VHH binders against Proteasome assembly chaperone 3 (psmG3). Designs and how they scored, part 7

Target 1, 145 residues: Proteasome assembly chaperone 3 (psmG3), of Dictyostelium discoideum (Social amoeba) (q55g88)
Amino acid sequence: MNSLLIDSSNPSYDAMNNDNLKNSIEKNHPVKSKVLSKKINNVDTDIAISSFADAIFITISQNQKFNTWIRASKSDGILLDEPSYQIDTLLGNNQDVLFSIYARQLIENIGETSNKSLMLSISITDKSKDTFKQILSTIFENKVW

## First folded at step 17 (VHH)

Design g1 (from m5 with T100V)
Fold by ESMFold2, look of step 18:
Structure g1 (fold): chain B 145 residues (1-145), chain A 122 residues (1-122)
Amino acid sequence: as target 1 above (145 residues)
Amino acid sequence: EVQLVESGGGLVKPGGSLRLSCAASGFTFSNYDMAWFRQAPGKEREFVSYIYTGGTKTYADSVKGRFTISRDNAKNSLYLQMNSLRAEDTAVYYCATGWVYDYTEPDEYDYWGQGTLVTVSS
């Protein structure tokens, strides 16, 4: 006699429910890292924000061919009641004032609550003031520091 | 809705002092730079001082050494301590917020308060 294959309680239904929860959690990312993609003024913009022990890494990309790399940190100025920040272009065009302005806004915010440095990788196609404000707003709404 | 409300203006004699406050609400205050501007009758709005979220401060040459900007992120408040006041400091003082390329340019700021009048007169 040929036995019919018995339907069994499929653990995948329970695992499916757990997968939905895991998917939701993974989509939101843990506090230490955030990855975002959005269209800002019709330009595809990718932003990655990661917190490490000594540094915050931020990548801002509208053009993935060439990125400028900037390090910024809080420094110990002679007047300790006045904060001081260093911003150095490590690789790329160090004459692009806009990227230093991004770095300044980011390190000032990071330095309000920490002594972590900033490592910024940035490539911006749309250099308008409105895109600047939207990118900063996006980053600060998704801080990991 | 973003609200910036200045207070502390008034009438003061030359050489006197005055402290302005700006109460902020409707946004995450610690994420935004803050600035003071002023506008005298018949003149354009003029940069006074700017403070970054991390506390770095800048001043117009005309007020440097006499005015001190400060912020209290726990109280969502911006301040301007004005010492050694002169007749030329008479103006409506405005609180503003935003991220800017040129902090001296009023058109780059996103939100403004209603202003508080400072009159320096004998």
Scores: ipSAE 0.761, ipTM 0.887, lowest interface PAE 0.7, mean pLDDT 85
Fold by OpenDDE, look of step 18:
Structure g1 (fold): chain B 145 residues (1-145), chain A 122 residues (1-122)
Amino acid sequence: as target 1 above (145 residues)
Amino acid sequence: EVQLVESGGGLVKPGGSLRLSCAASGFTFSNYDMAWFRQAPGKEREFVSYIYTGGTKTYADSVKGRFTISRDNAKNSLYLQMNSLRAEDTAVYYCATGWVYDYTEPDEYDYWGQGTLVTVSS
């Protein structure tokens, strides 16, 4: 009885399907980027969004720091009919579910039209729902994908 | 102005099927998550299903395997296919939108439709 060890190993960053990267020859230099500074609920918030060939890079900061780094990607789920998304905290506090929620919202939106992964740096002081919504709104209004 | 308009409700026999639709306007539909809730007479509004912008779907345990949520961004529309309907599915069904922490919590949603009545009766 060969126990198919479902290698639940999170696809390493390196397992990004090189084939998808080859097909997305983004001929456009420089990298498309948007940098925003906005007061959200009386907190200065800096947001940067960049579109690379293999990933969307987003930084969210309310204290001029990076702190938590998250990678998110769309995976070809076992079930062909439903997209699957993976979210991994690379650096920072893994216990803050809020940051994963940010990543989920962002990668889902990216994944709707793109196969690019998300690299997210996030450092926020205001963890309110209203701030969450305003930040996402700002990003989605200025998306580069 | 943001508008959500539900349709497709009606009377159906137990074991029957219905397809609900929600027509959205006044916002960039593809940027927002969508959900279905329902409220039975004399009961609180309860979560039915949620769909992310990227298409990930979630369901209440009571409707898993019977209901299917879907969206068409080109049509600014949300759907709920309801199969194997039961008497306990009788409720006003509401479409809702927003970015949420807990998709089961009604108070996290920003906009709601007026609802469409589904009656399951022999």
Scores: ipSAE 0.812, ipTM 0.919, lowest interface PAE 0.5, mean pLDDT 91

Design g5 (from k2 with Y103W)
Fold by ESMFold2, look of step 17:
Structure g5 (fold): chain B 145 residues (1-145), chain A 122 residues (1-122)
Amino acid sequence: as target 1 above (145 residues)
Amino acid sequence: EVQLVESGGGLVKPGGSLRLSCAASGFTFSNYDMAWFRQAPGKEREFVSYIYTGGSKTYADSVKGRFTISRDNAKNSLYLQMNSLRAEDTAVYYCATGWTYDWTEPDEYDYWGQGTLVTVSS
């Protein structure tokens, strides 16, 4: 029979156990979330907001077929006198500056009270300013951060 | 009802300093971006500075390096520190709020204060 004793001093076992523990912890982390479905200016709009240990995930969809994914985070340079934020389109249409404007508003609000990053999944068919304001109001009334 | 009330304007000599304040009420101040605009006699209202809820800032080229925008979300207050004032800075200064696509466009803002007069002369 193989030895039942595992030497925890062995770097190989420690590394493997550490990796498995990290994966288990991340998978089992409790999240706070809110899911909303409402009609904004006669367009069905789905919003999901979830808080994880290091990130806020927000999904905004008026078109279930195509979403753009944007990451935003607070940047902390050595010589910065004020906060700075990075916003990157990771997947989808990077030509739509409106989605970056949504991301900017969201990460600035998140970054006021936390250092969590933003992962934004967004698909908007009604690009009017009124819909923009109503979507932001809805999200900020339902913060999980 | 949203209210924005500016204060701190006055008469100052060229090279001097003033600090403007804008007291906000009737909305969740920490969720809204804030801006300063100014309007000189006989001219259109023009952009001065903008600050996001998270503290990122931008300035018109004409005031960069001389003016500093800041906000205190706990006090629902917006500030503009104006240094090295010039005659061209003479104007009524307005605070404004809203989520905007273009910070420099006055029509993008939803609410405005009544203004505070800054006079830089002799």
Scores: ipSAE 0.691, ipTM 0.869, lowest interface PAE 1.0, mean pLDDT 85
Fold by OpenDDE, look of step 18:
Structure g5 (fold): chain B 145 residues (1-145), chain A 122 residues (1-122)
Amino acid sequence: as target 1 above (145 residues)
Amino acid sequence: EVQLVESGGGLVKPGGSLRLSCAASGFTFSNYDMAWFRQAPGKEREFVSYIYTGGSKTYADSVKGRFTISRDNAKNSLYLQMNSLRAEDTAVYYCATGWTYDWTEPDEYDYWGQGTLVTVSS
């Protein structure tokens, strides 16, 4: 009585290695970039935006530093109709929710038209809502995605 | 000039459905988050729903599961599908735009429409 061990090898959901979509090596040199310096609410603000093959890189600085590093990405949500986003602070001890808010706004906009992730470096001295809006406006007016 | 123009309001019976629209102009629609608020007679303006540029959504608890916010960037339009309407949903509904720290705070929004009246009555 040969017990046919039905190898229920659950078809490994080949996690479509989203790596393949990330590896679209846009061999386009040079990297598309914009560098901006402007006074926002009387604070000198430097913004750099670059489009890499796998990510949008954004730096926001009001003190010529980049203390906090954040990675944000769009993920396939559990619910088919709603995007999900992951935001991770990589460097910096500042657990200020404000930086996550910046990252969320930026990755949402990026995610609308691109599958690229966001790498954000942010160091701001003015944490006002008005500064927040002006910075976002500046970035979105100069987006490279 | 930034303009937000709501439409689709009207009289509906309890349990009925209505779809509101907000036509946006004067700004790059796809770059801005959008929201719905409502104000009932004699009450303060209250948050209804918010949608990010990327399509993420949030709802007030009072409308969750009944209302659906959506946007069409090609049409510069915001929508609110309202199902299973209740008498307490009676209000002027406003479209708003802005990037916010807190979606529920009206003062964080930059521009508002004139509103459209929704009346739910038997």
Scores: ipSAE 0.879, ipTM 0.944, lowest interface PAE 0.5, mean pLDDT 91

## First folded at step 19 (VHH)

Design l2 (from k2 with D107E)
Fold by ESMFold2, look of step 19:
Structure l2 (fold): chain B 145 residues (1-145), chain A 122 residues (1-122)
Amino acid sequence: as target 1 above (145 residues)
Amino acid sequence: EVQLVESGGGLVKPGGSLRLSCAASGFTFSNYDMAWFRQAPGKEREFVSYIYTGGSKTYADSVKGRFTISRDNAKNSLYLQMNSLRAEDTAVYYCATGWTYDYTEPEEYDYWGQGTLVTVSS
């Protein structure tokens, strides 16, 4: 997506030079993305992975219902040279430990090579450990970071 | 074939130090969490330390402040620096890999090394 969409209700944006707008768009592009659909333990599983300049968006859905949204980010730890990660449920089930475990695995992997944050949209029907392993393997085989 | 090979075990006096290494092969090391467990004679394997791919670490209470886990993804290697060793630290030490719900539970790990013996005695 374009991070600098023109706001038509703001007249100053109408005067913006096309080259300046294109430069802003190009600075925030290209977006790397992958979309996957597969059966994992006989459950239809949809995964979408998108990279932006400062964030990775991941959607994991095993149903067509409302997803839980989680944000995770890396920050400096309290001890020297130790990473610290913050994981917050923004919308949906705040008490499902499994979704936070997914988010932790994802942000730790993202944080190995970058400081990008994670936005995770997740809805899981099959909560078995084998499905957890297969979903993570699928995502890491298709990294965009 | 996934392989985990521990090394660096041996005999050391109380108060001493020892550094364990675990060489990994057959999988994308940088995508997997790593852990150390230990097993004293006649006891079950017990959790020692865990490190996420991004470097976050956790320790069993009995080793906090004395042991330091680390990893080098470029060398496919996991380490355990063991300081201020005690007789109670005598055990076979194992490295393990996997993504887990509960990192303290040995049954959740996918692959294990064969272990390296650490003996702390005078």
Scores: ipSAE 0.721, ipTM 0.887, lowest interface PAE 0.9, mean pLDDT 85
Fold by OpenDDE, look of step 20:
Structure l2 (fold): chain B 145 residues (1-145), chain A 122 residues (1-122)
Amino acid sequence: as target 1 above (145 residues)
Amino acid sequence: EVQLVESGGGLVKPGGSLRLSCAASGFTFSNYDMAWFRQAPGKEREFVSYIYTGGSKTYADSVKGRFTISRDNAKNSLYLQMNSLRAEDTAVYYCATGWTYDYTEPEEYDYWGQGTLVTVSS
């Protein structure tokens, strides 16, 4: 009854040199961010814009209420010659078409020069067209993409 | 000062083609959506085409398949290629800029050109 002692000993775990994992710590380039506070049509409006590796994050706030969260992305269109955009409300009031309009305008502009997606957080009290234009103007004047 | 200057209008026969241009200045062209409108004699100004900053396009049903809107951000220029022109396309064509809730509503646009006349006649 020859007990074949399977010498389980030496799995040469090639110590993948932890140094290469450390060096692949992509120097987390500081996220480029802009924070703005502007009075728009007599309403205090806070705008924050941040550029991540894969996404632009924008927050628009005129109140301290829960924001609507929208994701927007550029996709390959059905038509080869035109880009397609997907806009999804993740959280908040899905019935407010206005926020989707904001998202569309922003992602279109981002998509012109970047493949990054948009994460939009928006809570506004003034839903006027003028406020809309001023907010977009402010954001586009302060692009981080 | 924001300026929009249309050009390329003229007389053309039915079935012909024409290309309109709009030269933009006084603002960051690439940040703004652009549109074409037209106004025929004795009629209201009507929507023709819209182009987003990202290049998405929309057309009025009356021009769909015949007209093509495009933009060149490097040249601060908007274009309208008009093919298969019809007598009913006769109008003054206007370039407009602005961000809109409804791109078909002329009142939502901020600036307008002076227009260029397109006449389609046999």
Scores: ipSAE 0.879, ipTM 0.946, lowest interface PAE 0.5, mean pLDDT 91

Design l3 (from k2 with Y109F)
Fold by ESMFold2, fold request of step 21:
Structure l3 (fold): chain B 145 residues (1-145), chain A 122 residues (1-122)
Amino acid sequence: as target 1 above (145 residues)
Amino acid sequence: EVQLVESGGGLVKPGGSLRLSCAASGFTFSNYDMAWFRQAPGKEREFVSYIYTGGSKTYADSVKGRFTISRDNAKNSLYLQMNSLRAEDTAVYYCATGWTYDYTEPDEFDYWGQGTLVTVSS
């Protein structure tokens, strides 16, 4: 459990093993993030994408009044050859199927190449199919996973 | 240019099997969902099966248990294994791609192949 920190300006400590510092840096997973503001079908749309060691956080907002929060992940404990995914609305209106459709597309893409979960915060005013496709295209052009 | 090219159609007797392939190019295949539709003479194009990028699958009730959809993202290819074929499966089968609200609605898909004919006949 010991972390090693070195002071490279002190010659007495110059013999410290640099590999231990490298290992400490490698264990501190850096957060990758992208923040985007775009006008999609004339609606201001803010997107934030952040990658953590075990989760991807995505915020999609066309208004800032109230976001629905959705968690998605691969199902645990199932011994099947085929993937399955669980999508749960944690906060907000769980009867708005559109937000679950967004979450499904996102977790399926994330799950193709990783085992990271998704935490999605979403509020959409333009619910047209074209806006849906443009938002997904924008996110996939700016993947951090 | 987006291209979807189906192959593997043919004539088969009832109870037989056939495997369809769809070769895709001109887009990032691993980011897009894929689907099979079919159209019999004089009928509208109808949903057969859909597969998400992450591998989750759905089927029309008429083909569940007989057809299996699969994809190979490394080969940019979509497949449909058709078993226990029936006369009512006779149709032109189409490969399609897109993100959709309702994957059973053909109008929501962005690109289509030219189709491959499957004939089930005694």
Scores: ipSAE 0.716, ipTM 0.884, lowest interface PAE 0.9, mean pLDDT 85
Fold by OpenDDE, fold request of step 21:
Structure l3 (fold): chain B 145 residues (1-145), chain A 122 residues (1-122)
Amino acid sequence: as target 1 above (145 residues)
Amino acid sequence: EVQLVESGGGLVKPGGSLRLSCAASGFTFSNYDMAWFRQAPGKEREFVSYIYTGGSKTYADSVKGRFTISRDNAKNSLYLQMNSLRAEDTAVYYCATGWTYDYTEPDEFDYWGQGTLVTVSS
């Protein structure tokens, strides 16, 4: 009656050293940054523009409310010599078409000279066309790309 | 001072082609979207084409497949290549600039040229 001692050798779960995941968070510091505060149509408007290695970050704020976050990028798939753009709302009010309009204008201009994507954070109280134009003018006068 | 100056208009036969130009000055051309509008005699000004700063293009249904909008930022110039011209394309063509919520609305544009006349006639 040979008792087969099944040596339950506990497989040593080699703790794959998660050290490699920590090192890849290269702290992307902005290469260039501009911060502006401007009164636009009697509304205090803060604009921050920062350039990173692979993206332009833009924050537009007229209040302390929660910002909508939008990512925009130029697609490499150039059909018929026309640029293609993708605009995605990541967080916030995705129903406000106005923010997509901002994102489109900004990424178009960025894409003209750069392959960087856009990260837009926006919270505005004045949705007038005039405010829109003044904000874009301010940003485009202070390009970091 | 912002100036937009259209050129290239003239008389052309149906089925012919014409290229319009708009020379821009007084602003950073590459920062602004551009558009073409037209106004036929006795009609309201209507949208023809729009081009974003990055080069994305839109067209009115009436000109789609026949007209091509383009820009040269180095020359501060906007162009409209018009092919397969029709009698109904007869109008004064205007260049405009501005960022818009609705690029089909003339009132949203900031500056306009004086226009160039295109006449399509047999």
Scores: ipSAE 0.896, ipTM 0.956, lowest interface PAE 0.4, mean pLDDT 91
Fold by OpenDDE, last read:
Structure l3 (fold): chain B 145 residues (1-145), chain A 122 residues (1-122)
Amino acid sequence: as target 1 above (145 residues)
Amino acid sequence: EVQLVESGGGLVKPGGSLRLSCAASGFTFSNYDMAWFRQAPGKEREFVSYIYTGGSKTYADSVKGRFTISRDNAKNSLYLQMNSLRAEDTAVYYCATGWTYDYTEPDEFDYWGQGTLVTVSS
């Protein structure tokens, strides 16, 4: 009567130490930044671009002010072949669609290679298409993402 | 110098398919939005499709569900897959680049290709 002692060796659930690979946000101090001043269509234009861990910060100013603040982000629910973006005016003139056009162009480009959001401050006096194109060209030539 | 060169045009039967390509050079392709326009004989140039740098896409109502725009930044190339072609799709197809306030307006684009002819005929 050999009692087969079923050694119920309880498999020690080795707690997989979810070493949360804390993506060591290599805190690259100082924050990578570019500051540019350019005359665009005879208007002095100041542009600052900074890369933070969670966002790209861009300021565009033609009067040394910041009036409108916009946040833009790539949506997480993206069908692999068609990205979606959210653009929100946080402060300032929310009725001027021009600023959302700036934000859309910028966040689309950022979103191509980065998951970072966009924080944009914009204050422009020249709303011409030519100025728009020159500003974007300047930013994209000096992007930090 | 910025260059856009379209290819892939030709004769196709109604209901057929064709794939157009646009080879871009002379600029940082990934930084610019791209578009397809077309111009039929005796008609004005009309918007077909637009693609942002991040990959968002828009289409004219006349081609929606039949055409697909895509880009390959590694190859500096823009594509237009055209399915279920119709006689009314007969046109010279142009590739264009630029940032726009209104991507449906051809005058807002900075550079254009020479075009490629697509003929849909039985």
Scores: ipSAE 0.898, ipTM 0.955, lowest interface PAE 0.4, mean pLDDT 92
Fold by OpenDDE, look of step 19:
Structure l3 (fold): chain B 145 residues (1-145), chain A 122 residues (1-122)
Amino acid sequence: as target 1 above (145 residues)
Amino acid sequence: EVQLVESGGGLVKPGGSLRLSCAASGFTFSNYDMAWFRQAPGKEREFVSYIYTGGSKTYADSVKGRFTISRDNAKNSLYLQMNSLRAEDTAVYYCATGWTYDYTEPDEFDYWGQGTLVTVSS
């Protein structure tokens, strides 16, 4: 009656050291940021541009406020050689088409070389075309994408 | 100094094709939207096509489906492929650059080329 002692050698579940997953040091890629203050048509204008992993943040302020927030992104349904962009007002005055125009110009340029979305905060007192052009010029001269 | 130089104009028969080019210099081409306008004899300058920096395109109804605007940022060049040309397409064609509220309005553009003549005649 040979009792086959089945040596249930419990396979030591080698605790795969989950430590390797923690060392995905999110290399906090230093957020590239530029802050500018410029007098545009006699109005003090503050512009901040920051690059994050998945988005470009831009703030434009002529009154030290952040009244309107807009998200813009390149759409997924892009036909060949015909990119499409989505622009959504998240907060503030969605009736002012001017802010959408700003967002469109910016996201188009971002989208040329990057898949990052745009988060735009804009509060301007001067809605002139000249101010528009100078603001865009300033931003595009200081790209972080 | 900003310069825009159009080329590629000429005489073509109705139904023919032509490709216009605009060579840009004196500015960072990739940062600016571009447009084509045209002016027929005795008429006002009219919008033809617009292209954003990201490549989005718009066309006048009169040229939609026949003309194609494109840009090559590496070459600082704007193009207009014109197919199925008609007599009414006869005009001086201008390239322009600028950021606009309304890309159909010529007065919103900052810089213009000298133009290139396109004549569509039998």
Scores: ipSAE 0.890, ipTM 0.950, lowest interface PAE 0.4, mean pLDDT 91
Fold by OpenDDE, fold request of step 21:
Formats: C-alpha cells, structure tokens, sequence
Structure l3 (fold): chain B 145 residues (1-145), chain A 122 residues (1-122)
C-alpha cells in the first residue's frame, strides 16, 4: 500500500520583483521653472510655471495671493476617441466659472503633448477678456512642457 | 501677419458631403483654439463648431451628428467634414481663432478668414 505522498509544495509565488518598473525617474533636478512678472492692462501680474514629474504647477496672481486652487487632469476616455478632462476646485471660490475657463484652456494645451495633470492657483482682480488672453499668451509663450 | 484661408466650398446636392479646410499662418497654431462659423444670406453669423488645443470638440445643435471638426497641428490646418448636408446649411463658412469665455460669441475671436461658400441645392 504505497502511500503516494503528494508533495503539495505550494509553488512559491515568485514575487515578480517589480524592480524593473523603476522607471528611472530621471530626477531632472532642478525642476524646470519660469517666474514672470508683467504689467497687464496696468495691473501687475505674477506668473510662475513649473514642470514636475506628475503635474504642471501654475500660479497666476494679481494681488500676491493664491486664493483659488484648481486641479485639472486628462482622462483617456474608454469609449470615446476624444480625450476627457476633469476640473476640480480644491480650495477657494468654486462659483467663479472664470477660473474653470482658465484651467480648461491650460489643461487642454498641456494634454496635447503631455499626460501630466495641472495644479493651478489663481487670484485675479481684472476679469476682462483682454487680460485673460494676455495671461494665456504669456503662459503659452513660456511653456515648460 | 495672421492669416486664415478657407477652402473646399462649392455646390452640393442635399444628402451630399463636403470637407472644408482652413490654412493658418502667422501664429503658433497649436497654442490656439479654432472654430467654424457660418453666415447665411440675410442672417446673422452663427456658431457651428469649436475645437480646443487638446482636441475637445463642441457643436451647434443644428449640426450635431452630421459635422466633424478636426485639426492637424503639423499642417497648421483646421477641417470641417460635413455630411448629410441640407438646404439650410447653405452659407459662407468662416474659420476663426482665439481664446474665449464663450466660444459661441463671434466677437470674442481675434482673427477670421475671408470665408468659403457652401451651396446645398437640388
């Protein structure tokens, strides 16, 4: 009566050393940044643009404050060949549609060539269309993406 | 100097198709949103379609499902594919560029083409 000892040696789940996904985050130190100060329609306007590994950081200020913070991201639409964008107000006044318009313009342009999200701080006193266009022009002339 | 030059207009039968092109020059095309407008005889200029720099699109209700806006940044070109054309689509079609608060408002755009005529007739 030869008892076949079925050696139930549980195959050691070789933890696939996901060591290979060390995507060499080439720590491009220092972080690529541009800081600008311009008079736009007689209003001093400060703009800072920085490129991080996971996001573009932009600040727009006409009163030396951060005020409203917005996150925007591009999502690969599962169903539609067209990209989808999400815009979320994280802090500040979410009722001002103008800030979402800024965020949408910026994330659309970033998303054209990059998968990075947008972190935006915006505090403006001049809400004119001309100021809007000049600010975007300034940012797009100084892209870090 | 900024230039927008439309082409591709012509005479087409109802139910037919036409593709319009807009050639852009004098600015960094990839940084700007683009739009199509149209103006029928005796009517005001009306919004047709808008495309963001990232490729998001919007359409007037009257053309949804029939028209497709697209852009080629490498060629500095904007396109409008028009299918299932109707008599009411007869108009001069204009290409426009600019960043806007409201892309349906013609006055918010910075530059315009001279337009191309589309005639839909039996």
Amino acid sequence: as target 1 above (145 residues)
Amino acid sequence: EVQLVESGGGLVKPGGSLRLSCAASGFTFSNYDMAWFRQAPGKEREFVSYIYTGGSKTYADSVKGRFTISRDNAKNSLYLQMNSLRAEDTAVYYCATGWTYDYTEPDEFDYWGQGTLVTVSS
Scores: ipSAE 0.895, ipTM 0.954, lowest interface PAE 0.4, mean pLDDT 92
Fold by ESMFold2, last read:
Structure l3 (fold): chain B 145 residues (1-145), chain A 122 residues (1-122)
Amino acid sequence: as target 1 above (145 residues)
Amino acid sequence: EVQLVESGGGLVKPGGSLRLSCAASGFTFSNYDMAWFRQAPGKEREFVSYIYTGGSKTYADSVKGRFTISRDNAKNSLYLQMNSLRAEDTAVYYCATGWTYDYTEPDEFDYWGQGTLVTVSS
């Protein structure tokens, strides 16, 4: 803990402390984010995309109940010059096959130009291939990486 | 307009090698997965290889170890290095692009090239 020798109870220090708290909050805020609402194949779809220092957070929701959480990251493969990606479902169950396919597409795109990891929160009602393609197209047209 | 143009096909003897290229335009190449399919005379179009935007690769069992897929996102180009060619590799080879649930299913790909003929014959 780094503290000043000056008494922090005076009004000047209270104003400084408020500015320092605001600066700390702003430093922890994502560098860039986008929030989108679209109707895709007649299903309301909410997408949030946020860039942090070490991660890209993406939320995709077609309902307001429990989302599956998936983490993905790039790693070096056994062979040199061969990329490898790790995809882990942190919270979720029998929906992770299709949601892992979403995560794979997202981390492959992120990993082409960066080493940031992906945190994906996803809940999809319409699991058609067309909705999958429209969701990915929407995200890639609105990248924050 | 999206265009995929294959090149590099030709006649080779069994055991030989060829390198196929696919030049892409009209879309953001680095956002899309790419694949090679082939269609032999009298057969349905079949999966050969798939490459994700980040470089991960998959192959049909029949070509694994002999064919190598690669991409160069800066050049908007997809490649297939074909080694140890066999008569059974004779086909028209197509490049394709799209995001897929099942990358072995041709119906899931959005755009296709016109194909390049590879003939492996004595």
Scores: ipSAE 0.730, ipTM 0.891, lowest interface PAE 0.9, mean pLDDT 86
Fold by ESMFold2, look of step 20:
Structure l3 (fold): chain B 145 residues (1-145), chain A 122 residues (1-122)
Amino acid sequence: as target 1 above (145 residues)
Amino acid sequence: EVQLVESGGGLVKPGGSLRLSCAASGFTFSNYDMAWFRQAPGKEREFVSYIYTGGSKTYADSVKGRFTISRDNAKNSLYLQMNSLRAEDTAVYYCATGWTYDYTEPDEFDYWGQGTLVTVSS
């Protein structure tokens, strides 16, 4: 009877599974996203922000060829009553402190209202403090979390 | 327009306590890190404490264990609970906001309050 395998041609099963899958996806993985292109201090800057059930993905690009990938997440605090955040560079041979500072600001903001992790893809050419502040301001005015 | 208004300063005896408040307006408070600095007479403005939007906190060594920074995003307010006050804590206390590379450097903060005077004296 093929009871071990679900037959996709069965109309009753397809209708029930389709309804359940749709409800599960809508309940568990609402996707909110923003894509922005802006000149910041005369440098073309592309930002993409996407919210998934378990993570926020953010891309920040002032060039198209090289990205550093950083993951950040909330972790147990040493004192148990203070939040703690972990930041790990996943890909990138050369990393300065600045990209970790971006990641810290982003995960702290995300962690204020959620336990979602951050996946950050970042490539910037203008590393001035003013550009840092303008990029963060742009992201937070368009946040999806 | 961004405004930061400190309150709660006053005269207190050594060993006493004060609670400072900073009321914020004109920006989305929950998106910005906050800090306390102080300036004693004849001295440079110095870092006291910093709190990230997500609640992580740091303190200058001279106040750690005695001062507690906190924030209330629903009230757009920053606080500094100061316990075991000493004469050397006498200063004008300022709240500040901004995203920084080095949160101990005053020049990296974008907006400042007008300050509230704390005097610790017998």
Scores: ipSAE 0.763, ipTM 0.892, lowest interface PAE 0.7, mean pLDDT 85

